# Ledger of designs, part 218: VHH binders against q9p7j3

Target 1, 174 residues: q9p7j3
Amino acid sequence: MILPLFPETQVHVFVYENVSNCAAIHEQLISQNPIYDYAFLDAATILYKKQVYSAIIRALEDRRDEQMKTKTIHSEVILSLSPKTEISSAFRQFSMTKKSKNIVVVKIDSKLTEEEEFERLDKLVEGNRVEFSDEELQKLIDFKVLKKNYKLDPSTLENPLASILSSIALRGYS
Key: E = the ipSAE of ESMFold2; O = the ipSAE of OpenDDE; V2 = 0.75 times the mean of E and O plus 0.25 times the DockQ between their complexes.

## First folded at step 16 (VHH)

Design ec1 (framework vhh_6qgx_2; at its last look DockQ between E and O 0.70; V2 from the best seeds 0.00; counts 0 for: pae O 3.1 > 2)
Fold by OpenDDE, look of step 16:
Structure ec1 (fold): chain B 174 residues (1-174), chain A 122 residues (1-122)
Amino acid sequence: as target 1 above (174 residues)
Amino acid sequence: QVQLVESGGGLVQAGGSLRLSCAASGFTFSDYTMAWFRRAPGKEREFVAAITWEGDDTFYTDSVKGRFTISRDHAKNTVSLQMNSLRPEDTAVYYCAAASYDMGTITEYDYWGQGTRVTVSA
């Protein structure tokens, strides 16, 4: 996928359910295995495609403006999901953990087609790929976690997307 | 300034044990994942073990599983590596490292020590 605002950057997003090896993946990440160069998100924290896209765009904008707060574009995506400025908080809120069962995987700066990237990633993730759609994400979301992460209340729950996107966009401005 | 100071290295016979320690200062220790790396002669630096900022998860490279144990003391701002059943192939300079966040993606460690030499004789 090519984002209109960043035509030189190819992005891929994948969703996996019933992942059995999140602990192993986590180990590879902490061990700095370069073949695991993705952003691994806990699907329980993701409700909308636009939530992911907004985070990606924010991260890419940060990179473009030389304002990245994290070390990699993928970690910047994770940070960009959070309304908080603290990197540790963002990762605690949104990153895959060893206890995760469903994950969203983001690849920035891919040199491969979506299918090729999937084939590569599929060797790393032991789970079932599902469609990257609001419908599928809605099945995987933990609303308790979502409410906590974005401080949603009854008034904002009427339109959680607006609140989420505002939080992402205005991070660091309040 | 940020400092990571390793200690505990030395010469040991195969089958012996060593305990490495890393004293951290100049940053919020409890916010960092701590790790040990090593570089053997003629080889690239490799991951050995890590412990998350909260201390609830540990990770090890396959070759040291069951032999090495990583731990941390938040009160003392130290991370330790207990190395048992040492082998000649464990000979290396061991480095302490700190990363400011846990891994949802690959990242580089922010801070590194100068290393402590471990030599395991046959």
Scores: ipSAE 0.034, ipTM 0.467, lowest interface PAE 3.1, mean pLDDT 91
Fold by ESMFold2, look of step 16:
Structure ec1 (fold): chain B 174 residues (1-174), chain A 122 residues (1-122)
Amino acid sequence: as target 1 above (174 residues)
Amino acid sequence: QVQLVESGGGLVQAGGSLRLSCAASGFTFSDYTMAWFRRAPGKEREFVAAITWEGDDTFYTDSVKGRFTISRDHAKNTVSLQMNSLRPEDTAVYYCAAASYDMGTITEYDYWGQGTRVTVSA
């Protein structure tokens, strides 16, 4: 998709459930294989499409304004999901790990159509693609993890979207 | 100040062995993934091996699997690379590197040593 504020930037987001090869993907990331240039998120940390879009927008705004803290736009997306500014903490909270079962995968600055990017990614991820939708994300979330990552109490857990989006938008202004 | 200092490089005959060592200081060693990279003459720096901060899982590029062993000593804040059955194509400058995270995206290695030269003669 194309975001209105960033018309030259093509973004794709994919969701996979029952992923069996997160450890193999980890090997490719740690060895810096350029074919794996995506942001791999643990779906247990993502409840809403808007959560992901807000992090992408925040990362793109920081790139535009020359305020990125990380080396790549994909790493900046992971940082942007966090209410905190420490890079390693954001990665430990939101990234896919070798133990992850479900993942959300983001590609920014894609030179491929969504279908072409999917065909490429599908060769790398051993799992079942599901739709990127609030409906599917709700099935994959771990609410205990969500509560901890965004410091949600019982009152905010009934309607957490605004709290989560505020955390993403206001990171660094607390 | 963060420092990574490599040692143990040198000249060795094909089929021989060397052990590289990297002394780390200036950061919490147990929180970092440690890796070795190498740069052969005229080539870009390439990944050799890594050992993770959590669980000490190890990873190797295909050309060194079964011949090289990475290990770390948390008490000494060192990472080592035992290189056996060396081949002329292993000739390179070997660099120690450290990353504060190693999942989610292609790993960014924040700190690098100056390198130690390994020459493997036929």
Scores: ipSAE 0.774, ipTM 0.880, lowest interface PAE 0.6, mean pLDDT 90
ESMFold2 (binder alone), look of step 16: mean pLDDT 82; pTM 0.839

Design ec2 (framework vhh_6qgx_2; at its last fold request DockQ between E and O 0.86; V2 from the best seeds 0.84)
Fold by ESMFold2, fold request of step 18:
Structure ec2 (fold): chain B 174 residues (1-174), chain A 122 residues (1-122)
Amino acid sequence: as target 1 above (174 residues)
Amino acid sequence: QVQLVESGGGLVQAGGSLRLSCAASGFTFSDYTMAWFRRAPGKEREFVAAITWEGDDTFYTDSVKGRFTISRDHAKNTVSLQMNSLRPEDTAVYYCAAASYDMGTLTEYDYWGQGTRVTVSA
């Protein structure tokens, strides 16, 4: 898709469940294999489509303004999900790990259609693609993890969207 | 302030062994994934091996599996690469590198050593 504020930037987001090869993907990331140039998120940390899009927008705004704290747009997306500014903490909290079972995968600056990008990604991820939708994300979230990551009070856990989006937009880099 | 200093390089005959060491300072060593990369003459820098900050899991490029072993000593803040059954194709400058996270995206190695030269003669 094209985000209205960034009309020259093509973004794709994919969701996979029952992923069996997160450890193999980890090896490829550590060895810097460039065909794995995506942001791989643990779906247990993602409740809303808007959560992901807000982090992408924040990362793109910081790139536009030359205020990125990380070296790539994909790493900046992971940082942007966090209400805190410490980079390694953000990665530990939101990234796919060896133990992850479900993932959200983000590609920014894609030169491909969604289906073409999916064909490439599907060669890398051993799992089942599901729709990127709030309905599917709600099946994969771990609310205990969400509460920890965004420091949500019990009063906001029932309907946390505004609190999460505010944290991404206002405090992620402050 | 941050320093990665490699040592242990040299000239070795094919089939021989060499142990590289990397002394680390200026950061919390246990919080970092450590790796070795190498650059052969005329080639780009390539990944050799890594050891993760969590769990000390190890990874190796295919061409060195079974011959090289990465290890770390948290008390001495060193990472080592034991290289056995060396071949002329292993000739390169070897670099120590450190990253504060190793999942989510292509790993960004923030700190690099100056390198130590390994030459393997036929």
Scores: ipSAE 0.792, ipTM 0.886, lowest interface PAE 0.6, mean pLDDT 90
Fold by OpenDDE, fold request of step 18:
Structure ec2 (fold): chain B 174 residues (1-174), chain A 122 residues (1-122)
Amino acid sequence: as target 1 above (174 residues)
Amino acid sequence: QVQLVESGGGLVQAGGSLRLSCAASGFTFSDYTMAWFRRAPGKEREFVAAITWEGDDTFYTDSVKGRFTISRDHAKNTVSLQMNSLRPEDTAVYYCAAASYDMGTLTEYDYWGQGTRVTVSA
């Protein structure tokens, strides 16, 4: 897909459930296998499509403004999900781990169609692709983790999306 | 201030063993995943082995599995690579590297050592 503010940048987002090889994917990331050049998120930490898109937009803005805090656009996406400025904390909060079962996969600067990118990614992920939608994400979320990551309380839980987006947008300014 | 200093390289005959060591300073060692890379003559740098910051997971490139063992000592801020059954194709400069995060994306290693040369003769 194309984001309105970044017409020259193609972005794809995929959701997988019941992934059996997260540990193997993690190993490929550590060994720097270039075919695994994505951002792999733990779906247990993602509640809304707009949460992911907001992080992507923030990362793209940082790149545009030459203000990225991390080394790659994909790592910047993970950082951008977090209300914290510490990079390692952001990764521990939102990144896929060897223990993850459901994941959200983000590709920035894709040169392929969504279907073509899926065919490539599907060779790497052993799981079931589901629709990237709020409905599917709500089935995979861990609310305890969500509340912890964004410090949600009974008042902010009345409108979690607003609170999450504010946290993403105001990172470093709170 | 940050330093990674490799040692233990040298000349060894095929079938022999070497133990490389990397001494880390200037950063919180326990928060970093540590790895070994190597660059053979005329070839690009390649991943060899890694051990997570938690110390509970190790990873190896296929060609060294069963022969090399990576370990770390948090008390001494060191990471080691035990290399057994060495082969001529293992000849390379070996580099120690450190990463503050190792999940989610391709791991970016923030700190690198100067390297130690390993030569395996036939």
Scores: ipSAE 0.895, ipTM 0.947, lowest interface PAE 0.4, mean pLDDT 95
ESMFold2, look of step 16: ipSAE 0.780; ipTM 0.881
ESMFold2 (binder alone), look of step 16: mean pLDDT 82; pTM 0.838
OpenDDE, look of step 16: ipSAE 0.840; ipTM 0.925
ESMFold2, look of step 17: ipSAE 0.747; ipTM 0.875
ESMFold2 (binder alone), look of step 17: mean pLDDT 83; pTM 0.843
OpenDDE, look of step 17: ipSAE 0.831; ipTM 0.922
ESMFold2, fold request of step 18: ipSAE 0.780, 0.784; ipTM 0.881, 0.885
ESMFold2 (binder alone), fold request of step 18: mean pLDDT 82, 82, 83; pTM 0.836, 0.840, 0.844
OpenDDE, fold request of step 18: ipSAE 0.881, 0.882; ipTM 0.944, 0.945
ESMFold2, fold request of step 21: ipSAE 0.777, 0.764, 0.776; ipTM 0.883, 0.880, 0.879
ESMFold2 (binder alone), fold request of step 21: mean pLDDT 82, 83, 82; pTM 0.830, 0.846, 0.839
OpenDDE, fold request of step 21: ipSAE 0.887, 0.887, 0.884; ipTM 0.945, 0.946, 0.945

Design ec3 (framework vhh_6qgx_2; at its last fold request DockQ between E and O 0.96; V2 from the best seeds 0.84)
Fold by ESMFold2, look of step 17:
Structure ec3 (fold): chain B 174 residues (1-174), chain A 122 residues (1-122)
Amino acid sequence: as target 1 above (174 residues)
Amino acid sequence: QVQLVESGGGLVQAGGSLRLSCAASGFTFSDYTMAWFRRAPGKEREFVAAITWEGDDTFYTDSVKGRFTISRDHAKNTVSLQMNSLRPEDTAVYYCAAASYDMGTPVEYDYWGQGTRVTVSA
């Protein structure tokens, strides 16, 4: 897909459930294997499509404005999910870990169609692709993790979207 | 200030051993994944080995598996690379590197040492 204010930027988002090889992916990330140039998120931290798109938009805005805190657009997406400016905290809270079971994978600046990108990614991830949809995401979320990551209280847990999006939009301004 | 200082390099005969050490300061050592990279003349810097902040898991590039061992001493804030059965192709400048996270994307190592030279003679 193409975002209106970033017409030259193709973005793909994939969701995998029952991933069995997160530890193997971890090794490839540590060794900086360039074919793994994606943002690998733990699906337990993602409730909404708009949560992911808002982080992507924030990362792209920061790239456009030369205000990125991290070295790549994919790492900037991970940071942008967090209400905090601390890079290591954002990664520890939102990224896939070696113990993750379900993941959301983001590719920005893709030169491939969604299905071509999927064909490449499917060689790297051992799991089952599901639709990137609020319906599928809500099956994979851990609400205890979501509450902790965004400091949600009982009054916001019934419809947390606005609180989450505000946290993403206001990072660094509060 | 953050500082990574490598030591232990030198000249060694093929089949021999060396132990590299990296002294770290200026950050909370236990929160960082530590790695060794190397750069041979005319080549790009390449990954050698890493030890994770979480659980001290170790990883090695294929060409050094079984010959090199990475370890860390949390009390002394050092990471070491024991290099056995050295080969001429291991000749390189070896760099210590640190990252505050090690998942999510290909890892961005934030801090690098100046390097220590290892020369393996035929």
Scores: ipSAE 0.763, ipTM 0.879, lowest interface PAE 0.6, mean pLDDT 90
Fold by OpenDDE, fold request of step 18:
Structure ec3 (fold): chain B 174 residues (1-174), chain A 122 residues (1-122)
Amino acid sequence: as target 1 above (174 residues)
Amino acid sequence: QVQLVESGGGLVQAGGSLRLSCAASGFTFSDYTMAWFRRAPGKEREFVAAITWEGDDTFYTDSVKGRFTISRDHAKNTVSLQMNSLRPEDTAVYYCAAASYDMGTPVEYDYWGQGTRVTVSA
């Protein structure tokens, strides 16, 4: 897909449930395997499509403005999900770990169609692809983790999307 | 101000052992995943081993599994690589590296040492 604000940048997002090889994927990431050039997120921390898109947009804006805090666009996406400015903290909050069961995978600057990209990614992830939708994300979310990551309270839980988007957009400004 | 200083390299016969050490300074050591890389003559730099910031997970390239062991000491801000059953193909300059993250995306290591030379004779 193409984002309206960044018409020259193609983005794909995939959701997998019951992933059995997260530990193996982690090993490939730490050893810098370039075919794993994605952002792998723990689905337990993602509630809305707009949450993911907001982070992507923030990362793309940072790149456009030459203000990225991390070295790659995918690492910047992960950082952009967090209300915190610390890179290590953001990754600990939102990244896939060896214990993850469900994941959201983001590809920035894709040169392939969604189907072609899926075929490549499907060789790397051992799990079941589900639709990237609020309905499916809602089934995978851990609300305890979500509340912790964004410091949600009874008042902000009335409209959690607004609070999440505000946290992403205003990171470093409050 | 950030420094990674490797030591322990040298000449050893095939089947011998070496222990490399890396001393870190100028950053919060406990927040970083530490790794060893190596560059053999005429080859590109390759991943050898890594240990997470918590020290509970270790990773190895296939060719060194069962022979090399990576460890870290948070009190001393050091990471070590015990190399046993060394082979001529292990001959390389070994580099210490540090990363602020070790998951989510292919890791970009932030800091690098100058390297220590390991030579294994047949």
Scores: ipSAE 0.912, ipTM 0.951, lowest interface PAE 0.4, mean pLDDT 96
ESMFold2, look of step 16: ipSAE 0.754; ipTM 0.881
ESMFold2 (binder alone), look of step 16: mean pLDDT 84; pTM 0.855
OpenDDE, look of step 16: ipSAE 0.877; ipTM 0.941
ESMFold2 (binder alone), look of step 17: mean pLDDT 83; pTM 0.843
OpenDDE, look of step 17: ipSAE 0.897; ipTM 0.944
ESMFold2, fold request of step 18: ipSAE 0.672, 0.695, 0.684; ipTM 0.852, 0.856, 0.852
ESMFold2 (binder alone), fold request of step 18: mean pLDDT 83, 83, 83; pTM 0.849, 0.843, 0.849
OpenDDE, fold request of step 18: ipSAE 0.903, 0.895; ipTM 0.946, 0.940

Design ec4 (framework vhh_6qgx_2; at its last look DockQ between E and O 0.91; V2 from the best seeds 0.81)
Fold by OpenDDE, look of step 16:
Structure ec4 (fold): chain B 174 residues (1-174), chain A 122 residues (1-122)
Amino acid sequence: as target 1 above (174 residues)
Amino acid sequence: QVQLVESGGGLVQAGGSLRLSCAASGFTFEDYTMAWFRRAPGKEREFVAAITWSDDSTFYTDSVKGRFTISRDHAKNTVSLQMNSLRPEDTAVYYCAAASYDMGTPTEYDYWGQGTRVTVSA
């Protein structure tokens, strides 16, 4: 898809459930395999599509403004999900781990169609693709983790989206 | 100032063993994934092995599995690479590297040593 504010940047987002090879994927990331040039998120930490899009937009804005804190646009997406400025903390909060079962995969600057990108990614991920929707994400979320990551309380849990988006947008401005 | 200093390289006959060591300083060692890379003559630098900070998981390139073992000593801030059953194709300059985050995206290693030369004769 194309984001209105970034018409020259094609973005794809995929959701996988019941992934059996997260450890193997992690190994490929450690070894710097270039065909794994994605952002792999733990789906247990993602509640809304807008949460992902907001992080993507924040990362793209940082890149545009030459204010990236990480080395790659994909790592910047992961950082942008977090209300914290510490990179390692953000990765601990939101990144796929070898223990992850469900994942959200983000591709920035894709040269392929969504279907072509899926075919490529499907060779790397051993799991079931599901729709990238709030409905599907709600089935995969761990609210305990969500509350911890964004420091949600009973008052903010009434509208968690607003709190999440504020955290993403205002990271580093506290 | 960050330093990674490799040692233990040298000349060894095929089938022999070497133990490389990397001494780290200038950063929080326990918060970094440590790795070994190598560059053979006429080839690009390639990943050899890594040990993660998160859970001490170890990873190896296929060609060294079963022969090489990576380990770390937190008390001494060192990472080691035990290399057994060495082959001529293992001849390379071996580099120590450190990364502060190692998940979610292809790992970017922030710090590099100067390298130690390993030569395996036939």
Scores: ipSAE 0.795, ipTM 0.909, lowest interface PAE 0.5, mean pLDDT 95
Fold by ESMFold2, look of step 16:
Structure ec4 (fold): chain B 174 residues (1-174), chain A 122 residues (1-122)
Amino acid sequence: as target 1 above (174 residues)
Amino acid sequence: QVQLVESGGGLVQAGGSLRLSCAASGFTFEDYTMAWFRRAPGKEREFVAAITWSDDSTFYTDSVKGRFTISRDHAKNTVSLQMNSLRPEDTAVYYCAAASYDMGTPTEYDYWGQGTRVTVSA
């Protein structure tokens, strides 16, 4: 997709369940293999499409304004999911780990169609692609993790979207 | 102030061994993934080995598997690279690097040493 305020920026988001090779992907990230230049998120931390889109928008705004805190737009997306400004905490809380079972993968600045990008990514990820939708994300979320990451109290857990989106949008300003 | 200081480089004959060490200061050593990279003459810097912050898992580039061993000493805040069965193609400047996280995207190593030269003669 293309976001209206960023018309030259093509974004793709993929969701995989039952991923068997997260440890192998982790090795490629540590060695800085450039073909793995994506944001790999743990799906247990993502409940809504809007959660991901808000982080992407925040990262793109920070890039536009020369306010990025990380080196790449993909790492900035991971930071932008966090309500806090500490980079290492954001990565430890939201990133895929070697123990992850389901992942959300984001590609920004793609020069490929969604299908072309999927064909490339499918060679890297051993798992089953599912639709990027609130319905599918709800099946993969861990609500205990979500509550911890965004400090949600019991009264907001029924409808946490506004709290989560506010945390992403207002990070560093409150 | 963060500082990474490599030592142990030098001249060695093919088939020999060398142990590199990297002393780390200015950060909580146990919270960082430590890595070795190398740059051979005329080549790009390449990944050699890493040891993770979370559980000391180790990773190696294929050309050094079985010959090199990365390890860390949490009491001394050092990471080491034991290099055995050295070959002329291992000749390079070796750099120690550190990252406070190592997942989610290709790892951003924010701290680097000045490097130590390893020369392997035929």
Scores: ipSAE 0.750, ipTM 0.882, lowest interface PAE 0.8, mean pLDDT 91
ESMFold2 (binder alone), look of step 16: mean pLDDT 81; pTM 0.828

Design ec5 (framework vhh_6qgx_2; at its last look DockQ between E and O 0.82; V2 from the best seeds 0.66)
Fold by ESMFold2, look of step 16:
Structure ec5 (fold): chain B 174 residues (1-174), chain A 122 residues (1-122)
Amino acid sequence: as target 1 above (174 residues)
Amino acid sequence: QVQLVESGGGLVQAGGSLRLSCAASGFTFEDYTMAWFRRAPGKEREFVAAITWSDDSTFYTDSVKGRFTISRDHAKNTVSLQMNSLRPEDTAVYYCAAASYDFGTITEYDYWGQGTRVTVSA
């Protein structure tokens, strides 16, 4: 997929459930294996497609404007999910960990079609691919985590999208 | 002011042992993943070993598994690399590095030491 604001930037997003090898993926990330150059998110923190796309757009805008705070576009996506500017906090809250069960995987600047990228990624992730959709994400979310990460009050939990997207857009202005 | 200062390098015979140490200051040591990298002559810097901030899990590149051991001392804010059964191929400058996260993407190491030279003679 190509986002209209960034016509030369190919983006793919995949969702996996019942992932059994997050610990093995973690090992490859810490050792800087370039084959694993993705953003791996814990699906328990993601409720909406728009949540992910808003973070991608924010990261791409910051790259365009030479305002990135992290060294790669994938790490910037993880930071951009957070309402806070502290990098380590964003990673602790949104990243896949070795204990994660379900993940959302983002590839930015892909040189491959979605099918080709999936074929590559599927060799790395031991889990079941599901559609990247609000319906599937809703099955994987942990609402207690979501509420904490975005400081949502009980009255807004029925439709928290605007509050979440505002938090992503306003990071750095609070 | 963040500082990572390596020590313990030197010349050793193949089959020998050496212990590298890295003293860390200027950041909250317990919140960082610590790692060792090395750069051999004519090669790019490569990962050797890491120990995570979250649970002290350790990771090693395949060529050093069973021979090298990474550990940390929270009281002294140091990370160490015990290197046993050294081979000429282990000859490199060894660098201490620190990262504020180690999940989610390929790990970015924010801080680096100046390195300590290890030479292993055949």
Scores: ipSAE 0.670, ipTM 0.843, lowest interface PAE 0.9, mean pLDDT 89
Fold by OpenDDE, look of step 16:
Structure ec5 (fold): chain B 174 residues (1-174), chain A 122 residues (1-122)
Amino acid sequence: as target 1 above (174 residues)
Amino acid sequence: QVQLVESGGGLVQAGGSLRLSCAASGFTFEDYTMAWFRRAPGKEREFVAAITWSDDSTFYTDSVKGRFTISRDHAKNTVSLQMNSLRPEDTAVYYCAAASYDFGTITEYDYWGQGTRVTVSA
């Protein structure tokens, strides 16, 4: 996928359910295996495609403006999902853990087609790929976690997307 | 100032044991994943072991599993690497490292020690 505002940057997003090897993936990330150069998100924390895209865009904007708070574009995506400025908090809120079962995987600056990237990633993730859609994400979301992460209340739960996008866009401006 | 100071290296015969220690200062130790890396002669630096800040999970490179044990002492701000059944191929300079990330993306380590030399003779 090419984002209109960043035509030179190719982005891919994949969703996996029933992943059995998140702990093994975690180990590879800690060991700095370059084959695992992705952002791994816990799907329980993601409700909308636009939520992911907004975070990606925010991260890309930060990079463009030389304002990244983290070391890599993928870590910046994770930070950008959070309304909080603390990096550790953002990671606790949104990153895949060794206990995760469903994940959203983001690749920035891909040199491959979506299908080629999938073939590579599919060797790393032991789970079932599902469509990256609001419908599929809604099946995987933990609303308790979502409410906590974005401090949603009865008034904002009627349209949580607006609140989520505002939180992402205005992080650091409250 | 941030400091990571390794100690415990030396010369040991194959099959022997060493315990490396890393003393950390100048940062919030409990919020960092601590790791050991090593660089053998003529080779690139490689990951050896890590212990996460989030849940004290331990990870090891395959070649050291069952022989090496990483641990941390929060009270002393130290991380240790117990190395048993040492082999000549374990000969390297061992480095202590600290990272504020421990999941979600490839971990990048913020701080590094100067290293301690471990030599295992046949």
Scores: ipSAE 0.540, ipTM 0.822, lowest interface PAE 0.7, mean pLDDT 94
ESMFold2 (binder alone), look of step 16: mean pLDDT 82; pTM 0.837

